# VHH binders against Protein BPS1, chloroplastic (BPS1), part 5

Target 1, 306 residues: Protein BPS1, chloroplastic (BPS1), of Arabidopsis thaliana (Mouse-ear cress) (q9lmm6)
Amino acid sequence: ASSISKLVPKEKSDILTVSWMKQAMESLCETHNGIKTLITDLELPVSDWEDKWVDVYLDISVKLLDLCNAFSSELTRLNQGHLLLQFALHNLEANSPQNLSKAQSSLDSWKQHIVSKNPRIENCRAILSSLVQTLNLPKVKNSAKGKVLMRALYGVKVKTLYISGVFAAAFSGSSQNLMYLTVSNELPWAQSFMEVQNTMNAEIKNIFLSDGLTVLKELEAVASGVKKLYPAIQQGSIDPISLQPLKDSVTELSNGIDLVSKEVDCFFKILLSGRDTLLENLRSMGASTLQATSPKKAAGKNYRGF

## First folded at step 1 (VHH)

Design c3 (framework vhh_surovatamig_d1)
Fold by ESMFold2-Fast, scan of step 1:
Structure c3 (fold): chain B 306 residues (1-306), chain A 122 residues (1-122)
Amino acid sequence: as target 1 above (306 residues)
Amino acid sequence: EVQLVESGGGLVQPGGSLRLSCAASGFTFSDYWMSWVRQAPGKGLEWVATIKQDGSEKDYVDSVKGRFTISRDNAKKSLYLQMNSLRAEDTAVYYCATEGYYLDSSGLFDYRGQGTLVTVSS
């Protein structure tokens, strides 16, 4: 098996899970750390990168930081719902009419909370559309290192866009955020990626056709467990044994959200570190260029255009 | 299963020559750009050479240009690196890889074997 097949979960229905999201984000962290190492290993002067490489990296990275912030915002919002679930479970265990009324109220508030729209997640579609428009393989001649770097950056961009689209689809509950990327035939991994994209997108669309409160498997397990308890709450009696599956689902969801949050934060830090390194290199070169007084006109250039 | 098996490494005197081979299986070799990358003791991975699917384009890191020659035989599903005028600085474990290795070990696309050790020493 190729390393690209790792993006396909063992069970096809597990593609929209916080468990898969944790693995996918961890994979992005590894990919972006790899590109930082490649940039260092190739020892390319920043001046040689200007219009072909630095622009590609910096342009996408600011938008990727915005996506990370949107994803962190949604993970925080879902984690706020966990407090409602814990309060409900506490009251269900007490099993008095007063406590069952409080539990039902808390569960109703939780359902309302998780179906509400997050404006930052809604904005992900605009960010992704903008990134897709910039998905091009730049032409680099007479530079072996430049060709290697540009092909690597293109592959990173394709992978990042696809995974980000899946995250946006999962969090928004809309398949309209799914990417249908066309990859250059010049690249050896193009066919493998297209097969993975087609397989995963078909399964994701199938999941969106099912009835449910959410498309995320762990979140839907909690929602299903909550729905199952309403008849017992109405009867005024809760079997303690019947609460354990919901407790287990709530714990699994909470732990999953925390793990995804940590990986998103890690990815954010990697992106920021990469940007800081390149911007510092550009700052150093910009300062020397601005100090130059030669007729080369280097000193006359706008630093932002550098 | 996908496999890349490197061979041909060994101990050689400075100025000597070695030819590395890589046998590929489990994928359509002729569809992939192939690369040689190396890792010297205590150092990171360094790209050495790349060859296009049909052999029409070849690229090398400056330090080996004119000394190393990358080639492939699609019928035999094999990649080669002819190394001439070897220097102590060429001492490293050499890996056969498809283009995409630099993206990471879990990335979009990554096939790498166990490597073959080249030691250049008196």
Scores: ipSAE 0.000, ipTM 0.281, lowest interface PAE 14.9, mean pLDDT 77

Design c4 (framework vhh_surovatamig_d1)
Fold by ESMFold2-Fast, scan of step 1:
Structure c4 (fold): chain B 306 residues (1-306), chain A 121 residues (1-121)
Amino acid sequence: as target 1 above (306 residues)
Amino acid sequence: EVQLVESGGGLVQPGGSLRLSCAASGFTFSSYWMSWVRQAPGKGLEWVATINQDGSEKDYVDSVKGRFTISRDNAKKSLYLQMNSLRAEDTAVYYCARELPYSYGFEFDYRGQGTLVTVSS
C-alpha cells in the first residue's frame, strides 16, 4: 500500500508504460523476496500454520503463476511482432517499389498482430476476480509472529493484485481489468492506499479514452510512427532521416519488453521457489522430523524501506 | 520532525549485559510497532526484535531468544532492549526503527543514528 505510492510516476501519463511495468514488476520481486525473508526471520515452521493457510497459499501461488504465464505469453507475442517491424524497416531502407510494397505489407501485418486478442490475457480477469475473493485479513491471537506475518501477507496480496490488474488492463486494452480493492480499516494505511488507487485508476481510464491504437506509451509511439510513414510509402520515396524516429521508438519498445520479460521471469521463479519450499517442508514433516533447512536469514539489502 | 535517538551502547565482555534505550519524538509513538535492528561491520541490516503498540506482543530473531528483551514506555515515548548473556556475534551498531503501519517484511520509514555495541575482552 504505502510502497505502491512510490510507483506513482512524476508524470501521470507515464503510468501505462513498459518502463513503469518494469519498475512495478521489479518492486513485486523485492516485495515477495522480503516476505520470504520475514518468514525465515520469524522462524514460523509451516507445520505451525493452520491447514487452511497452507491451502490458501498454494491456491494463491498457482493463480499468480498463471498470471505470470499470461504476461510472459503477451510479452512473447509482442516480441514476435517486433520481427515484422525489423523486416519492414529493412525493406524501407532499400527504398525500391518492390521493397516499399513489402514494407507496407509487413507493417499492416504488425498492426493486425498487435490488435489481436491473446486468450491468456483475456483469462486474467477471471483469475484476478478469484484472487480478490480471498483478500481477507485474518485475526491471529496470542502470536506476535503470526500477527506480523498476516499483516505482511495481506499487504503483499493487496500490492500484487493491484499491480497485476494494471498489467492485465495494459495488455488487454480494457479498463475492466483495473482493480478497485477494498482494504481492511484495521490498517492505518487503508485510506492512503484507496487514495493512491483512485488517483492512478482515474488517470489510467483517461489513457483508455485516448484515440490511440494501444494504451502502452512506447507501443503507441511505434504505431504513431508507422502511421506517419504511410503517405511517403505510397509516394514511392522514403527520406532516410524520416526513418530515424521510428527506428528509435522500435528500439525503445524492444528494450523495454526485454526488461519487463526478465522481471516477470524473476517473479515467476520467486513464486515457484516459495511454493517448492513449502511443499518440501510439508513432505519432510511426514518423514519423522522437520528436516528442511531454513532459508538464509535476511541481509540489510533485502529489507524494504531501507 | 521524526527523531529516534539511541543510547546505552558500549564495550562489554562476553556474558555481560547492556540496556539500550531509544527516545522517540515528532510522532504518536503509541500508534506504531517498533523494532530493533542491527548491522555488524561489513554486513547488512539484521532484524533483532519487534514490539507492538501496547507492548502485549513481542518477537525476536532466534539467535537472541531468551537473552534479549524488548520493551516500551509509551508515556515516556521510549523503546528499550535489555541484552543479557552477550556473545561476540552480537557486536554491531544497534538501530531503533519505526515500522511502517503496513509491513512487507521489515519495511521501516525511520531509524536513528545507532549505538555501537562491542562484545570483546
Scores: ipSAE 0.000, ipTM 0.115, lowest interface PAE 19.3, mean pLDDT 77

Design c5 (framework vhh_surovatamig_d1)
Fold by ESMFold2-Fast, scan of step 1:
Structure c5 (fold): chain B 306 residues (1-306), chain A 121 residues (1-121)
Amino acid sequence: as target 1 above (306 residues)
Amino acid sequence: EVQLVESGGGLVQPGGSLRLSCAASGFTFSNYWMSWVRQAPGKGLEWVATIKEDGSEKDYVDSVKGRFTISRDNAKKSLYLQMNSLRAEDTAVYYCARVSDFWSGYYEDYRGQGTLVTVSS
């Protein structure tokens, strides 16, 4: 996966940013769309696959959809926190004792909200561990086209698992979710990938050693801005000029989360489309009792309440 | 069971007006500040307006100030948003929500189903 080298930021400080996450997820969408084109170009339609590979694909794809749902859940949770920040900023601008009290309550609630654990993100480790067990390069001896496709799919799996691991580590605040993937030595890009993985993982671990509220750069910038305002709030006086950096950080974070959410939704839809096509092919062959996940259900409202 | 049910959304031309309503049940409506929050297609949640429990104080995001008016009727347990001079950027799903110290934590339990407002020429 030579394309994974493009995910290494020029500056180490750009690792674990919502900006990087947007680019990484966008890269996954491109990669998975590229596989659809390759399958078409090689004239190897999914309908020619053996039943055992169909079952493996369905298992892998549902696990990837679960990861996407976990990531979307966390991004939605972070956006809910944005409402508290908007309310706090509004009250800080009013700069009266009553409004400053409301602002402090909102900021305290935001801090509590951000440090709260998301059970769906905690479950990502089990899903990722299960997916690693499926990371095998199949041997194809009788088809040159099949060999090209299998090697491409293996590269896609490696890239998908690594990026998903970084997302899980970032959202969980735990380096335990970082992937240490072993890649088949017969692939010419194996050494390059291992070097990228080692370099990125070393820097990510270094970020985890910092005494921050979070490991995401833009979110930590907001947290730092909030921390700097507490003494002024408690003293009952806010300098209006001191609010601008926090406002800028809040806007940057909100815009970044929206862009990441869009790319995660895009990736989810690509995975769902692939599943629906496969399941429809199976139903047309007489598997009428087989149930498929509706695109409307996947794109629907949040079914997870308090 | 706490419930908030929004209504009044629809399709309007730029410059048009809509009035959104929210019917509250399952809690003492007159004891809570209430807010309107919106989510534009492909965007995050945006706070729009807040009203004090007795209606004496009202706050708005700058982009709607002078165009939108939040109000409430505690006897009817209802919250309203009068939207005038609508712009394409106001296109969003609008939710009413109960305001508390755990605003985001109470949001899903005390946020309605939402009502869609589309401003299109």
Scores: ipSAE 0.000, ipTM 0.202, lowest interface PAE 20.3, mean pLDDT 77

Design c6 (framework vhh_surovatamig_d1)
Fold by ESMFold2-Fast, scan of step 1:
Structure c6 (fold): chain B 306 residues (1-306), chain A 122 residues (1-122)
Amino acid sequence: as target 1 above (306 residues)
Amino acid sequence: EVQLVESGGGLVQPGGSLRLSCAASGFTFSSYWMSWVRQAPGKGLEWVATIKQDGSEKDYVDSVKGRFTISRDNAKKSLYLQMNSLRAEDTAVYYCAKEYSDLLTGYPMDVRGQGTLVTVSS
């Protein structure tokens, strides 16, 4: 698994960035691949309590897939905004009154698009709240393998919930999605996690107090660049040199969004692979017990896409 | 309900040509600017071309100027993209889109179609 300390960037300015989001999602992918390997290596025991925790993992992974779909929808929405920026820049370069009018209209539409709400991102709060309610370190007796597995699953859930909360807060523009998790003191990493959470949350709250259009650094850089161009557009003359910083910011944002999108897709695939690994392990050891305890699962869940 | 149905995509060799079509329904087609946008594998959306309501104004991204031609037939409620001298970098899913502001302020599935795949390969 990845060290929790890797979640804190060297510079405070890097905390709410698409660059950080890419790194955080990569970290989740590594962590969840570790769990998939652990489940395979342990050949999960068949006794009643093991079946209960298999059901918990399957339920959690479904909700995480829903979160990935919500994040992908927001990244797609931001990429749609990139089209407005491309069109605006094209018209700004032409530098005629007609073209400047088209650029102004496109930039106004982009600003409206960026402040609009995504219902799927708003729904993340309900999903995260549901996941937090099931966050508990189970008491495991008479099974060394079971204890190792349960502690690993708990740590993965804590890390996943925290990072998902940061994503939801960043995409929604609301600090209400930010996680304030309590962690069992018996775990050796508990203190380190609490320090990371406190440090990150304090700085995130400061960013939310800023008078900006968005909390994402790369997106706010574009918004700032757009704002600086309005007087020149109104006066009917654009200096080509003054357009380069905005072009650079737009390119940086677009590239960053594409990288985050790739990592979210990777995480989605890892979650599906993890479910397949667990189900195959259970089939080898008697999956009929799990089926008997989960009658509603007979309806058949399809994870081909949402 | 606003519906846009793209067609005409396929596999072509470099230097070849394709004509994409978009059939529109559920809105007054002649009242809106129309656009073509594309998405290459692993990349974001890229605007390609735009056409005014009456066809009098057209605009293109620099990489396709002189190679692509956007047109419309308001009587048939159809949008077209004639693609000539195709290059490997033109490989993408192509989408028909109603005015940029409507596309980006509304629900995406209601304002752009499902797309048509264009693959340029030898």
Scores: ipSAE 0.000, ipTM 0.449, lowest interface PAE 11.9, mean pLDDT 79

Design c7 (framework vhh_surovatamig_d1)
Fold by ESMFold2-Fast, scan of step 1:
Structure c7 (fold): chain B 306 residues (1-306), chain A 122 residues (1-122)
Amino acid sequence: as target 1 above (306 residues)
Amino acid sequence: EVQLVESGGGLVQPGGSLRLSCAASGFTFSYYAMSWVRQAPGKGLEWVATISYSGGDTDYVDSVKGRFTISRDNAKKSLYLQMNSLRAEDTAVYYCARSLEWLSYEDAFDIRGQGTLVTVSS
């Protein structure tokens, strides 16, 4: 649907931003909640699902939870950096040699903190590669409702994998995490998705060719502001007016990270709830079949051939 | 194992006072600078106050200067935040944070605990 095309911002400068990440994660939350509505509208019993796809879904959901934990870990790490920036700015405002020394030390720690690698983010590549292997559209026979659900789930997987790849690329500072997904041509949105993927990936790769400290726009704005302060700190003279742009950039980054963090937490809760609900429904349906008139056939019912 | 356990939060009227405590264990408390940081509903983490390893030097964010006092008791391995003249804007979860560096301010924000909730409401 139109939700995929809306992932491409109107301005190139909005690609690889914390603002875009907030919007993209919010879109994933809406998409995954939409599947619950679709299942309700179709009145599709879980017993009609192929066993292999239930197992695949459970495996996928665990891996998506791992990705959410990795993203949350990085957002928390960036927030710890924000505290270092606040401490540095506080000391810069005091305008004494001792306070300027503290400020420079804090800014140097922040710079080292930002360029350091997060092992959880580095592991995202392996998780994403594993998830790509599950990206298959099954052939559903004897169920029009099952076909609609399987196609919807496939679309959700494609969108989730692509957005997660962008997040991993942004947080790792490596384009190796970008997805180049091949989607089934039988789906009417396949061409539109391929165009979005090609456009986004081309612009993201271009950003990775820049000589910045980071690829995230808001974080790079802070890094640039910090770099401009070093000569003034060495000279022992800080113009209060020259601090305002950095203060504004720091506030923008902090607010953006907080909003992305909230959306990631929301997505994690949606995934966890969906997984728990599916497992409970599978257990209750198993118990229900055991109450059938023939205990020998309790778990083996299949209405496709009979 | 480093542990930091915050306590002392609660519901208070504007203009009221609260004293927050942080019990530290698993490290040599007297060798580290300590901080209080807070997170208001719908907002990011905000640094509030820092105290040096000896207690001889303190720093505060402008919005709490003159109202909040950070202190420590190295013998009891405890950090405190005395909060006076509380405002609605002070509503937040308050966290105790340890410097990651020995005798240094360079890595001042190692947060381990669940925090303590302060609600300022009329």
Scores: ipSAE 0.000, ipTM 0.210, lowest interface PAE 20.1, mean pLDDT 78

Design c8 (framework vhh_surovatamig_d1)
Fold by ESMFold2-Fast, scan of step 1:
Structure c8 (fold): chain B 306 residues (1-306), chain A 121 residues (1-121)
Amino acid sequence: as target 1 above (306 residues)
Amino acid sequence: EVQLVESGGGLVQPGGSLRLSCAASGFTFSSYEMSWVRQAPGKGLEWVATISSSGSTIDYVDSVKGRFTISRDNAKKSLYLQMNSLRAEDTAVYYCARGYDSYIFGTHDYRGQGTLVTVSS
């Protein structure tokens, strides 16, 4: 029931962009909120779930929260690079030997900052591998509503893992994080998902073959703009008009990162809220049982909740 | 041949400390990031800590932050894990691993044989 085909952008050049990442994460937020609505519509309370499914949900959700924290960490790190770029641009406008030297030093520091590895992003591979091991379509024979819910949850897991894999690949600069998920052929959307995965992964692999500083389009645009300015900096004279394209690219990257960061935070809050709701429901079940054991009971019959 | 040899494991009381060492050979140690991973009885592998090739970038799993310290000596080709304020939940076989990603999960030849840490009263 996921609009998985929407993940393929109209232009292939929009694959591995902060713009795509914002849309993909926004789509995950919508999908996870949709599951909450589906549970309500199906009238399947969590109390009807097997205890082991509750434990699996709590384990999966904490791992997804860890992925969100890793992604937020990288977005913050990239945003810290924005300050180095702003300092460099300010010094390039001043157009004195001292200021041009400061600008070059700042741009060199920015390049070093961008190519540095983030251990939290590197750790995403272990988390994703662990989550893939829990990716199974459970058989539900005795409940039509349960079958609908389990199939929907499976589809949500597939979508979440795939998008998270793309984020991890983009941020790490490593294709090792790309997901190659196998989906059960009994599901009506299985072929559509496999086609999306094949199309996206083929284009992502082509981007990884590029000789750029990064695989993320908006970030590479900034890197290219910086590289273009080095000869002018070394020659000691900068044309203010030639700075505008870089300024535009820096602004676009900064705005894009902020939007992605906002959506990652939204997803984190949705996951946390889901966990809190589940834990409160479990507490309510315990409180109901405790109330039923009250010494002030009815003479002949006691109702104990469920 | 890539070899990683762990040592320093043993029995320790809750709240105690242990220092694990890993001796590396068969590759240019100073060129690789290194990790510690552990496996508790009946559980899967869990990543614990990573240190960059230069030692300047370090990260830990949340449950050990503030208690464990990863370090390296590139001249001696050695990796270390200082474990303080040990808890029963830290009981596991600890492995030295080259890199993080595929080296831990795809290439067991880049992981040592492990050293057992038991935290019990």
Scores: ipSAE 0.000, ipTM 0.086, lowest interface PAE 21.6, mean pLDDT 77

